# Ledger of designs, part 1: VH-VL binders against Zinc finger CCCH domain-containing protein 19 (NERD)

Every score and structure here is a prediction.

Target 1, 84 residues: Zinc finger CCCH domain-containing protein 19 (NERD), of Arabidopsis thaliana (Mouse-ear cress) (q9siv5r801to884)
Amino acid sequence: SDETMEWASKELLDLVVHMRRGDRSFLPMLEVQTLLLAYIKRYNLRDPRRKSQVICDSRLQNLFGKSHVGHFEMLNLLDSHFLK
Below, numbering starts at 1 at the first letter of every chain, in headers, positions and changes, except where a header shows other numbers; antibody chains are not in Kabat numbers.
F, E and O are the ipSAE of ESMFold2-Fast, ESMFold2 and OpenDDE, as the mean of both directions, binder to target and target to binder. V2 is 0.75 times the mean of E and O plus 0.25 times the DockQ between their complexes.
[cut] marks letters that were taken out.
Atom coordinates printed by the task and the answers are left out, and those that the model quotes come from them; centres of patches stay.

## First folded at step 1 (VH-VL)

Design e06
Fold by ESMFold2-Fast, scan of step 4:
Structure e06 (fold): chain C 84 residues (1-84), chain A 118 residues (1-118), chain B 107 residues (1-107)
Amino acid sequence: as target 1 above (84 residues)
Amino acid sequence: QVQLVESGGGVVQPGRSLRLSCTASGFTFSSYDVHWVRQAPGKGLEWVAAISYDGSDKYYAESVKGRFTISRDNSKNILFLQMDSLRLEDTAVYYCARGEWLDSFDYWGQGTLVTFSS
Amino acid sequence: DIQMTQSPSSVSASVGDRVTITCRASQGISSWLAWYQQKPGKAPKLLIYDASSLQSGVPSRFSGSGSGSDFTLTISSLQPEDFATYYCQQTNSFPYTFGGGTKVEHK
């Protein structure tokens, strides 16, 4: 709605809405990281050959723009999805 | 067999520098995030620094930020910790540890002791 | 930073006892918690990851439970080799932080 400012990119909100059963309300970075890690665990996206890498499914590829991301790299990329 | 072996510890004076090394063997070093953890004599564990598998991302504890630099050489399977402007409160056994996935440190080195003279 | 409060600081126990150690995070960390055992003069050893998953080679008398902010490590029947210091660790966010440790010692 035009009376509600979005706090995050549509790609990040897609992840948040999916994990929070429709809830779009603001989450601080720490809680977003927790949801992202829960998503990775739920969908078994860890690369068995490269232990510190995640194999991005379609949702994470939309979010990060990459087929593979490292743990620390995800933190840096997430920051760009928070809107002032 | 997975092994991590630390070296470079010793007796140092406050304000000096020291470089620690951790040599990895028995696994594909370039596939893992690796960490430095320290433990002061008789005290608990304190996470110090981490470096991503490819060396592009680094994180530090506030107590060492600006003084310590973590780096790695994947061609030689070595993790480094460059410690500048050393303080008495840096006295500890320094362990290197392998990050297994995003959830634990599954292998640790034996540790190397950093102490201060007088 | 996420603070990890571990209790008790020490516990006196006998072989065969059930020992429970608790760990509380200052913020929710889901199940991003590991438990380590450290014997004098040795490096820590991973016991449990993801709050409740037993590391390969670790005896089944060790178990972990909890989610969110409250976690427990249980040793169902203490053995002589279990006298050690135990640490919890959160891996949810940087900086990674450890609990203060619990020393399990002989009565």
Scores: ipSAE 0.346, ipTM 0.821, lowest interface PAE 3.0, mean pLDDT 88

## First folded at step 5 (VH-VL; from p3 with heavy chain G99D L102A S104A Y107I)

Design q1
Fold by ESMFold2, look of step 5:
Structure q1 (fold): chain C 84 residues (1-84), chain A 118 residues (1-118), chain B 107 residues (1-107)
Amino acid sequence: as target 1 above (84 residues)
Amino acid sequence: QVQLVESGGGVVQPGRSLRLSCTASGFTFSDYDVHWVRQAPGKGLEWVAAISYDGSDKYYAESVKGRFTISRDNSKNILFLQMDSLRLEDTAVYYCARDEWADAFDIWGQGTLVTFSS
Amino acid sequence: DIQMTQSPSSVSASVGDRVTITCRASQSISSWLAWYQQKPGKAPKLLIYDASSLQSGVPSRFSGSGSGSDFTLTISSLQPEDFATYYCQQTNTFPYTFGGGTKVEHK
């Protein structure tokens, strides 16, 4: 099958598949945001000192390209991971 | 003591502009995202706008988009709301609030009233 | 936008009564739900975050429950200082919408 025909980047699909037990089907932006927040809470990735930031694990570092990302910043970065 | 204090409210004419300020003290202001929330007299709470800790990301309610501008000066611990093209429907007490990483707004100011003359 | 439907709009109650307030989201918000108390002329005060976590300094007679789209605030035994208006708020996605409020007042 042709991987370039997916609705999302490899990095976003990795998060989606992980959180949805292998389900790769399309999720709209709001559902992806909800899933990302669930991921962050599940793995306790909120910075305990800087109450606006995420401490990225390896998956989020692949997704966002940074070791730390702002809460509002990460929501803006998600759009580029939805493919045409 | 952790505190937020709003100022700049008053009685204005429709179509005019007004700038609200919120001064933070007792915590590291630049660690937090911050918000404006308003409440019309006798009505409920309405979220208005948000700005990220460093000022780079901003969000607005549809009712104010294009008319209000949120900003912050972290060197002075001040949050601003520039309110242009004011409408009678903007009549409210305006609160600033500290965002505790999306869990809740844990610290609120006491509010500043914006109202209109006939 | 996520609509937050809060009910009832008002409750007449006596000291010692159990009071239950509900809040329903138009789509799932997981547990990203906060409850606030507001007295006339005062700013809102945080009671509950993350649907069920009690804010520091809030009496244990307040409790929150629910997940997904249906949430409840309970006051197990109403005290004189609890007469106020209560709001829920979702913080799952912008805009961070509030419920319409519930006024708890003296019978």
Scores: ipSAE 0.772, ipTM 0.920, lowest interface PAE 0.7, mean pLDDT 93
Fold by OpenDDE, fold request of step 9:
Structure q1 (fold): chain C 84 residues (1-84), chain A 118 residues (1-118), chain B 107 residues (1-107)
Amino acid sequence: as target 1 above (84 residues)
Amino acid sequence: QVQLVESGGGVVQPGRSLRLSCTASGFTFSDYDVHWVRQAPGKGLEWVAAISYDGSDKYYAESVKGRFTISRDNSKNILFLQMDSLRLEDTAVYYCARDEWADAFDIWGQGTLVTFSS
Amino acid sequence: DIQMTQSPSSVSASVGDRVTITCRASQSISSWLAWYQQKPGKAPKLLIYDASSLQSGVPSRFSGSGSGSDFTLTISSLQPEDFATYYCQQTNTFPYTFGGGTKVEHK
């Protein structure tokens, strides 16, 4: 039903699949944000010096196109990865 | 010592404007996202607005969108809240707070009161 | 928006009592939940962050638990200085939202 591979970019789906153990079904924006924040916590990617920013690992670099991203900036960039 | 100090509150008439300030000291202001939170007399806490560390991104509560503007001057360590088209329901103590993300709001100012005259 | 339902709105207790306050989010917020203490005429004070982490300088009698949508603040043995109002807050999604508050009063 909601199991489509075209609801988000491949970069965002990579994150979703990783956090949901292979489940690629649709998630609304707010739940995607929750997953992203959980990912950052799980891998301790928050900048220890500037806590308003994230130090991107390879997965997040592919998603945001940069090595460092602000908290608010990061949330705003997610919208562009939704395809419908 | 790390602290935030609000100023600019007072008594205003409905429909008028007021600008609040929050001065930071004791830490690198430009490294932190910061927020405004208000509290009506005898009521609970209400988040008002947020601004990113570099001022590039802003968020507002629906109740103040289109009327309030959050901004900051990192060279002077000051956070601002421009309040236009003020309403009676805007009566509150306004706090500025430092955001440490997972650490939530760890530093708060003492607050500045905004009230109205008829 | 994410609604935070806090309960009870007030509780009467005595020194030495165990006090529990709950907060329920309208959707999952993972562990992005904070607890604050506020006394009359004062700014809120951070007690717990990330649902269960004790803020530096806060007494160990305070503890937080929960994840997802249901959270609890516990005061293991209430002290005279603990009579105050407590608030939960989610920092998972904008707009950030607070619970309605819980006033801990003298019995």
Scores: ipSAE 0.724, ipTM 0.928, lowest interface PAE 0.7, mean pLDDT 94
Fold by OpenDDE, fold request of step 9:
Structure q1 (fold): chain C 84 residues (1-84), chain A 118 residues (1-118), chain B 107 residues (1-107)
Amino acid sequence: as target 1 above (84 residues)
Amino acid sequence: QVQLVESGGGVVQPGRSLRLSCTASGFTFSDYDVHWVRQAPGKGLEWVAAISYDGSDKYYAESVKGRFTISRDNSKNILFLQMDSLRLEDTAVYYCARDEWADAFDIWGQGTLVTFSS
Amino acid sequence: DIQMTQSPSSVSASVGDRVTITCRASQSISSWLAWYQQKPGKAPKLLIYDASSLQSGVPSRFSGSGSGSDFTLTISSLQPEDFATYYCQQTNTFPYTFGGGTKVEHK
């Protein structure tokens, strides 16, 4: 079932599980993007000076492999975390 | 003061090309993602394209994909929209807008009109 | 694509009236919703961002509410300068999309 399958990388699933209160079921890319944006907003991770950038916390650093990531870049990087 | 100023609009023939420019001033242009939005006469707003702060990522509306190219020169604080294979339905005022990290477009240019000769 | 359904398309009102405009997204956009005001021959002006945050310099008579898929722009007491067209926009997912607009006209 979708709830038991690993459809994404460990790092992305960590984010999904966090935002969905433990629910690991499959989400399409667009919904994952929505969750990511919500996460960034919830924890106020947008760079106040560089308005195109996100200041990555530990979870996002694990996901993106960097301390700062561009908004558009971030969205594109999600693709690589989906298991085909 | 923070400002965006579009230019390059005019009257064109269908199938022709036109390049719009948007010059930014009063802020660090390279820190912002920027967009083009258009508005046909008497119609609503339509998002056209977006480009990341460093130009590495681009997004296009389906209606312009393959015909329009968004680009930027951060050294000159200029945003471009190369419009090829223009169609009558591309008639619109074209606005450039600054993206305040997806919150909204907080700064807009005055717009530049693209129309077609009969 | 996320469709933004805005209503009504037009509203006739008088100075002092309470005006309410709604915007519905075809799917959840969290709070990534902005409201703009546009006057003839002018560029859109940002009023509300993040669904309910008032943009700096915008009068407090403007307010936004909602989350997920249903959003509302309210003008508590319409002023003469508020007669204009208003648009909602989702900034959650590319392509970014606008509502169809609401023209607030003189009664």
Scores: ipSAE 0.819, ipTM 0.942, lowest interface PAE 0.6, mean pLDDT 95
Fold by OpenDDE, fold request of step 9:
Structure q1 (fold): chain C 84 residues (1-84), chain A 118 residues (1-118), chain B 107 residues (1-107)
Amino acid sequence: as target 1 above (84 residues)
Amino acid sequence: QVQLVESGGGVVQPGRSLRLSCTASGFTFSDYDVHWVRQAPGKGLEWVAAISYDGSDKYYAESVKGRFTISRDNSKNILFLQMDSLRLEDTAVYYCARDEWADAFDIWGQGTLVTFSS
Amino acid sequence: DIQMTQSPSSVSASVGDRVTITCRASQSISSWLAWYQQKPGKAPKLLIYDASSLQSGVPSRFSGSGSGSDFTLTISSLQPEDFATYYCQQTNTFPYTFGGGTKVEHK
């Protein structure tokens, strides 16, 4: 893995590393949001019944701590995973 | 049939308040995030505000922050837009829209016009 | 905010013409891009979602393409009922933003 300074929680970095093929370099919030949404779309995690929510896979469960998360809620929760 | 119907528009004076409503029918309202979008006469579409399915999260365009409040009553299938400190530039047809995420804004109301007296 | 630059602002065309409208985002929005059609005095109608998925009930002459920052709406053969204004919208990041619109009018 890249020897870069930790800028986010291990749960968020796991998502980032997965989507960026091992690249742990810093990403600003907007790009992280985009990456998260791309992840959800890629793995078809949008709830087909409740169109405002995501069905969390194991990676997202680790990130959000729940099996289901609201779209807006999910985006807002990302901020807490950035290390300041 | 799935439907959104706006109401509450009218003629107002600058600085006054107005509350718009959007009534949903034909679907489970509480399962959807919903939005307000407005369109000034002869102009393009402008996103105004959004509210999550349970009302816990709200987003606003910078142009309306501090003046407009979005809310919802899921027990009545109604979306609201409380507009305070109205300005001339708020003149527009206001649409409510359902956010189906994958389908973007797939359902729109017919719109309600907000305009100002001369 | 993500700016959506839509072009052209207007296009004159005839029935049967191929019409292409482009939308560029100021940053990558993956495929969170929608296209709408709006006729005078009417609410917008969703045409394309997820950049390239055709909304149910929309004629197949409409198609969307692109990902990242550059997107295109194509009408393969313009029909009389297609004269309208079209808008792109990003739903990737709040505040959600629309393109400036493209009016497709009679030549």
Scores: ipSAE 0.781, ipTM 0.937, lowest interface PAE 0.6, mean pLDDT 95
Fold by ESMFold2, look of step 6:
Structure q1 (fold): chain C 84 residues (1-84), chain A 118 residues (1-118), chain B 107 residues (1-107)
Amino acid sequence: as target 1 above (84 residues)
Amino acid sequence: QVQLVESGGGVVQPGRSLRLSCTASGFTFSDYDVHWVRQAPGKGLEWVAAISYDGSDKYYAESVKGRFTISRDNSKNILFLQMDSLRLEDTAVYYCARDEWADAFDIWGQGTLVTFSS
Amino acid sequence: DIQMTQSPSSVSASVGDRVTITCRASQSISSWLAWYQQKPGKAPKLLIYDASSLQSGVPSRFSGSGSGSDFTLTISSLQPEDFATYYCQQTNTFPYTFGGGTKVEHK
């Protein structure tokens, strides 16, 4: 329980910290979406057959709770990871 | 062959409704997100709406939000655009397009024209 | 919304000319940019995706470059069938906005 108030869920911050080399600073939704797309492209996570889906690695599975997630679906799911 | 074919365009009065259809063939329709794009006569391309592969997520251009509804029936390989409260500025050729996982729209229909009677 | 500013609006060119069209995004879009060709009365045709990847069946005289916010479509030696209007489109963020178009026409 040694946690501080953050702008995002632990799962989203894990992605952000990974992509930003330790930087945990707030990012607005659109920049998080851009970062997520960069992550997916970097690790080649787009399903080569179903051209609407991501094959989640372990980090995205923690974030979205699924082994596969739709491209549009993941954008909608991000909202719940922003903490007020 | 991979194909998208729009239908349902025509001449309508302002304030009325029209339903466009887009029939897909030659590929697994339910694997793809799909979009509507329009082009007013003599003008450029304008993105209108998108719907996810399973129909669960939808996005709209601000100019049509609240008036247009995108939907799909994967059992019949059909994409729809329900256009309500039509305005003169909605005059355009309407295209449906297949989304290649956000890389691009790689397949387009031939378009269906929506115009207004005076 | 991400605005896509395409320039020039038109180009007068001859067969054999090198034609360069630019597209600028109002925010970074990484490489999420496509180029389309459209002839009058026809649907757009995909040329380039992911900023620089050539679509299957598109002649190698077409090439794309750029990343971030500034992108270029180049036709290395214009052919008669290349007189058309060209559009860029960003696919980074909804709405998936198009540039205003560049008409490549006969001198």
Scores: ipSAE 0.764, ipTM 0.917, lowest interface PAE 0.8, mean pLDDT 93
Fold by OpenDDE, look of step 5:
Structure q1 (fold): chain C 84 residues (1-84), chain A 118 residues (1-118), chain B 107 residues (1-107)
Amino acid sequence: as target 1 above (84 residues)
Amino acid sequence: QVQLVESGGGVVQPGRSLRLSCTASGFTFSDYDVHWVRQAPGKGLEWVAAISYDGSDKYYAESVKGRFTISRDNSKNILFLQMDSLRLEDTAVYYCARDEWADAFDIWGQGTLVTFSS
Amino acid sequence: DIQMTQSPSSVSASVGDRVTITCRASQSISSWLAWYQQKPGKAPKLLIYDASSLQSGVPSRFSGSGSGSDFTLTISSLQPEDFATYYCQQTNTFPYTFGGGTKVEHK
């Protein structure tokens, strides 16, 4: 059938699909991280005052559950969005 | 005015421990992720470890994992590198550096040298 | 890990010369690439960040270009104070790996 098992949470897939123009095929963690950083850069979400943090837009708020997230923190949080 | 200053380097014997310090001034230390980078004599730069702004997340190079511990005291504006089970290949100048998010390391200390005696 | 292959390892040049240094990443790092200058006995100095952004205070003769996996640092007209070793670094993925360095020497 056409059904494929989801490899990531709805929130992470939303980001992936957005950045990959609808492509929801599997990505390894390192590529997901790269994609996340690209997203942050594209939408200029880095906090200009606190250089270690990101100002989350609605998509990232859904992903990380907060309005602000640390750089290292968000990288670590991605792991929990990968489905086993 | 913005400055990082390393200290604690010296001559040690293999297998011993050493703790390096990096003192920050001229900026809000607690707003920045910070790193240790080392450079063996006549060699290139090697990333060693990183710690998040609040100390909650840490990363290590494979070469030092399990032996080195990075930590920070934001109340004193100090970054630490606890080096245990030191090896000859750990000989290097150790730099602390400020992370401008994912852009680059824009501020570096002058470095502190770690060498070994027989 | 992401490997950064920097070339050449050394270059002999004269004042006024155009110097080009390249850095290739083993995988795409978007524009998360920095260039540093280091002189003997000194700490590295940031020159370029985000692949092509000139760090404040750095002379305009320095420029960076590239995206994805291939990057270039250019010194349009080498000055006496530019003789040094240069490093690229990716900041896309931990560990933040450096290139092997390029020593710019006096011809």
Scores: ipSAE 0.801, ipTM 0.939, lowest interface PAE 0.6, mean pLDDT 95

Design q1
Fold by ESMFold2, fold request of step 9:
Structure q1 (fold): chain C 84 residues (1-84), chain A 118 residues (1-118), chain B 107 residues (1-107)
Amino acid sequence: as target 1 above (84 residues)
Amino acid sequence: QVQLVESGGGVVQPGRSLRLSCTASGFTFSDYDVHWVRQAPGKGLEWVAAISYDGSDKYYAESVKGRFTISRDNSKNILFLQMDSLRLEDTAVYYCARDEWADAFDIWGQGTLVTFSS
Amino acid sequence: DIQMTQSPSSVSASVGDRVTITCRASQSISSWLAWYQQKPGKAPKLLIYDASSLQSGVPSRFSGSGSGSDFTLTISSLQPEDFATYYCQQTNTFPYTFGGGTKVEHK
């Protein structure tokens, strides 16, 4: 329950809990990637001009630290949000 | 006239290297992630590699990892595939393809054939 | 890796027939699925993206359906130009795996 002992950063858990209706159970990287893609599609965050970019909303800006992030780039950035 | 054109295929000896090129025209190349896909004679399609719009992120199929290197030069609108330590199982037509934000590969080149002398 | 199982591997059909091709993913891929048509010696051509969305310029006799792990491409009334090989592809997760293909050929 304590965020200092959780499997993921506060920012990633915020996304997971939001998309899973409060469920904070561990998800492996593949499932987190799938959830992130569902989030991006649900909120229409794909850049309509640059077909490789995400236009971050406030939640994704907290997660990635950028107002825009590349599709492939965001997949690599997820690794640092899994806690050891 | 959105177009991708591959070049650099040919007949090589096993263990040698080959560099494929893909020239983009009619669209802003640096807006798109791009891929290589191959097809062995009489076989299906196999995804090979991907590179992000700015060249900073790259992904490879396990069958080519460590032997192939994908790269791009956005100033020249060219995608590359450097193929080292070539094996007989790398025999295929190689296509480059444009990634429409993971919806699909909406533009393909006509392919370039890589094969081996016996 | 996500395996894409496509069936049948081939079908013999006549002009006017309804043709159905299926594609099953080994894990859920939501709707991240595309269908391509390929004729001998040619590059693949996009038909359907997002499981059911028709690419611009593709005839309406082509349709896609499904979500999750089970997907279908339907040709409502086969035309002479539709004899080709068809592939599904998932774009949910790298590697972006293709199905094994379905050859639609003359009866």
Scores: ipSAE 0.796, ipTM 0.925, lowest interface PAE 0.6, mean pLDDT 93
Fold by ESMFold2, fold request of step 9:
Structure q1 (fold): chain C 84 residues (1-84), chain A 118 residues (1-118), chain B 107 residues (1-107)
Amino acid sequence: as target 1 above (84 residues)
Amino acid sequence: QVQLVESGGGVVQPGRSLRLSCTASGFTFSDYDVHWVRQAPGKGLEWVAAISYDGSDKYYAESVKGRFTISRDNSKNILFLQMDSLRLEDTAVYYCARDEWADAFDIWGQGTLVTFSS
Amino acid sequence: DIQMTQSPSSVSASVGDRVTITCRASQSISSWLAWYQQKPGKAPKLLIYDASSLQSGVPSRFSGSGSGSDFTLTISSLQPEDFATYYCQQTNTFPYTFGGGTKVEHK
């Protein structure tokens, strides 16, 4: 009955909803980082050679705008996806 | 053989500056994020700073933020730690360490000692 | 910052003993937990990553367990070369904090 509050970008919410089986409730930055790391591990997205890189699947490419992103880089990029 | 070797430690006066170096060999240095970790004599390990594989992203422990600068030169396979406004609490052996994609630090140097003379 | 509370701070043990060291995180770190061994005058050496994965070349008497906030390193039968100080480290969130260390020394 309440209007849906959108605390994050569509791309970040897509990740959150996927990982939390439809739950789009607010997550603070630390929990989003933990959830992102869990996603990367679950789908085996760490570059096996360049031990600093993520090989983005389509979801992470939509989120970060790159086919590859650095581990430290992606943590910095998350800020812009928090809208409130 | 995969190796990290620190240098540049020594005796310094409080308030002065010191630059540490860490030379990497036996692996593609630019593939890895790298860190500095320190250990005061007889004490535990304290994470100090990190720099991404290409140098674009840097993180610091609160105790050193604003005083220390991490940097790297991938063409020379060298990691640096510029330490300014040194304090007695910075007395430690400083290690450089290779980041295995957040699993762990799998390769460490043997460390370089920073101490003070008054 | 995530605090890592390591227990005990020291233990006296004999060769052949089972030694258990615990590490507790102040927030969930999933399985982003590593264990290191450090001998006097030496750099730390990686033993366990991802909470329970044994690093290549590390003897199978070392094992790690736990997820979330509570983690354990076990040495099933202590050997003479295992007298050392052990540290846990979380790598979930910067700063990558270490536990305070556990010194395993000869009884």
Scores: ipSAE 0.798, ipTM 0.921, lowest interface PAE 0.7, mean pLDDT 93

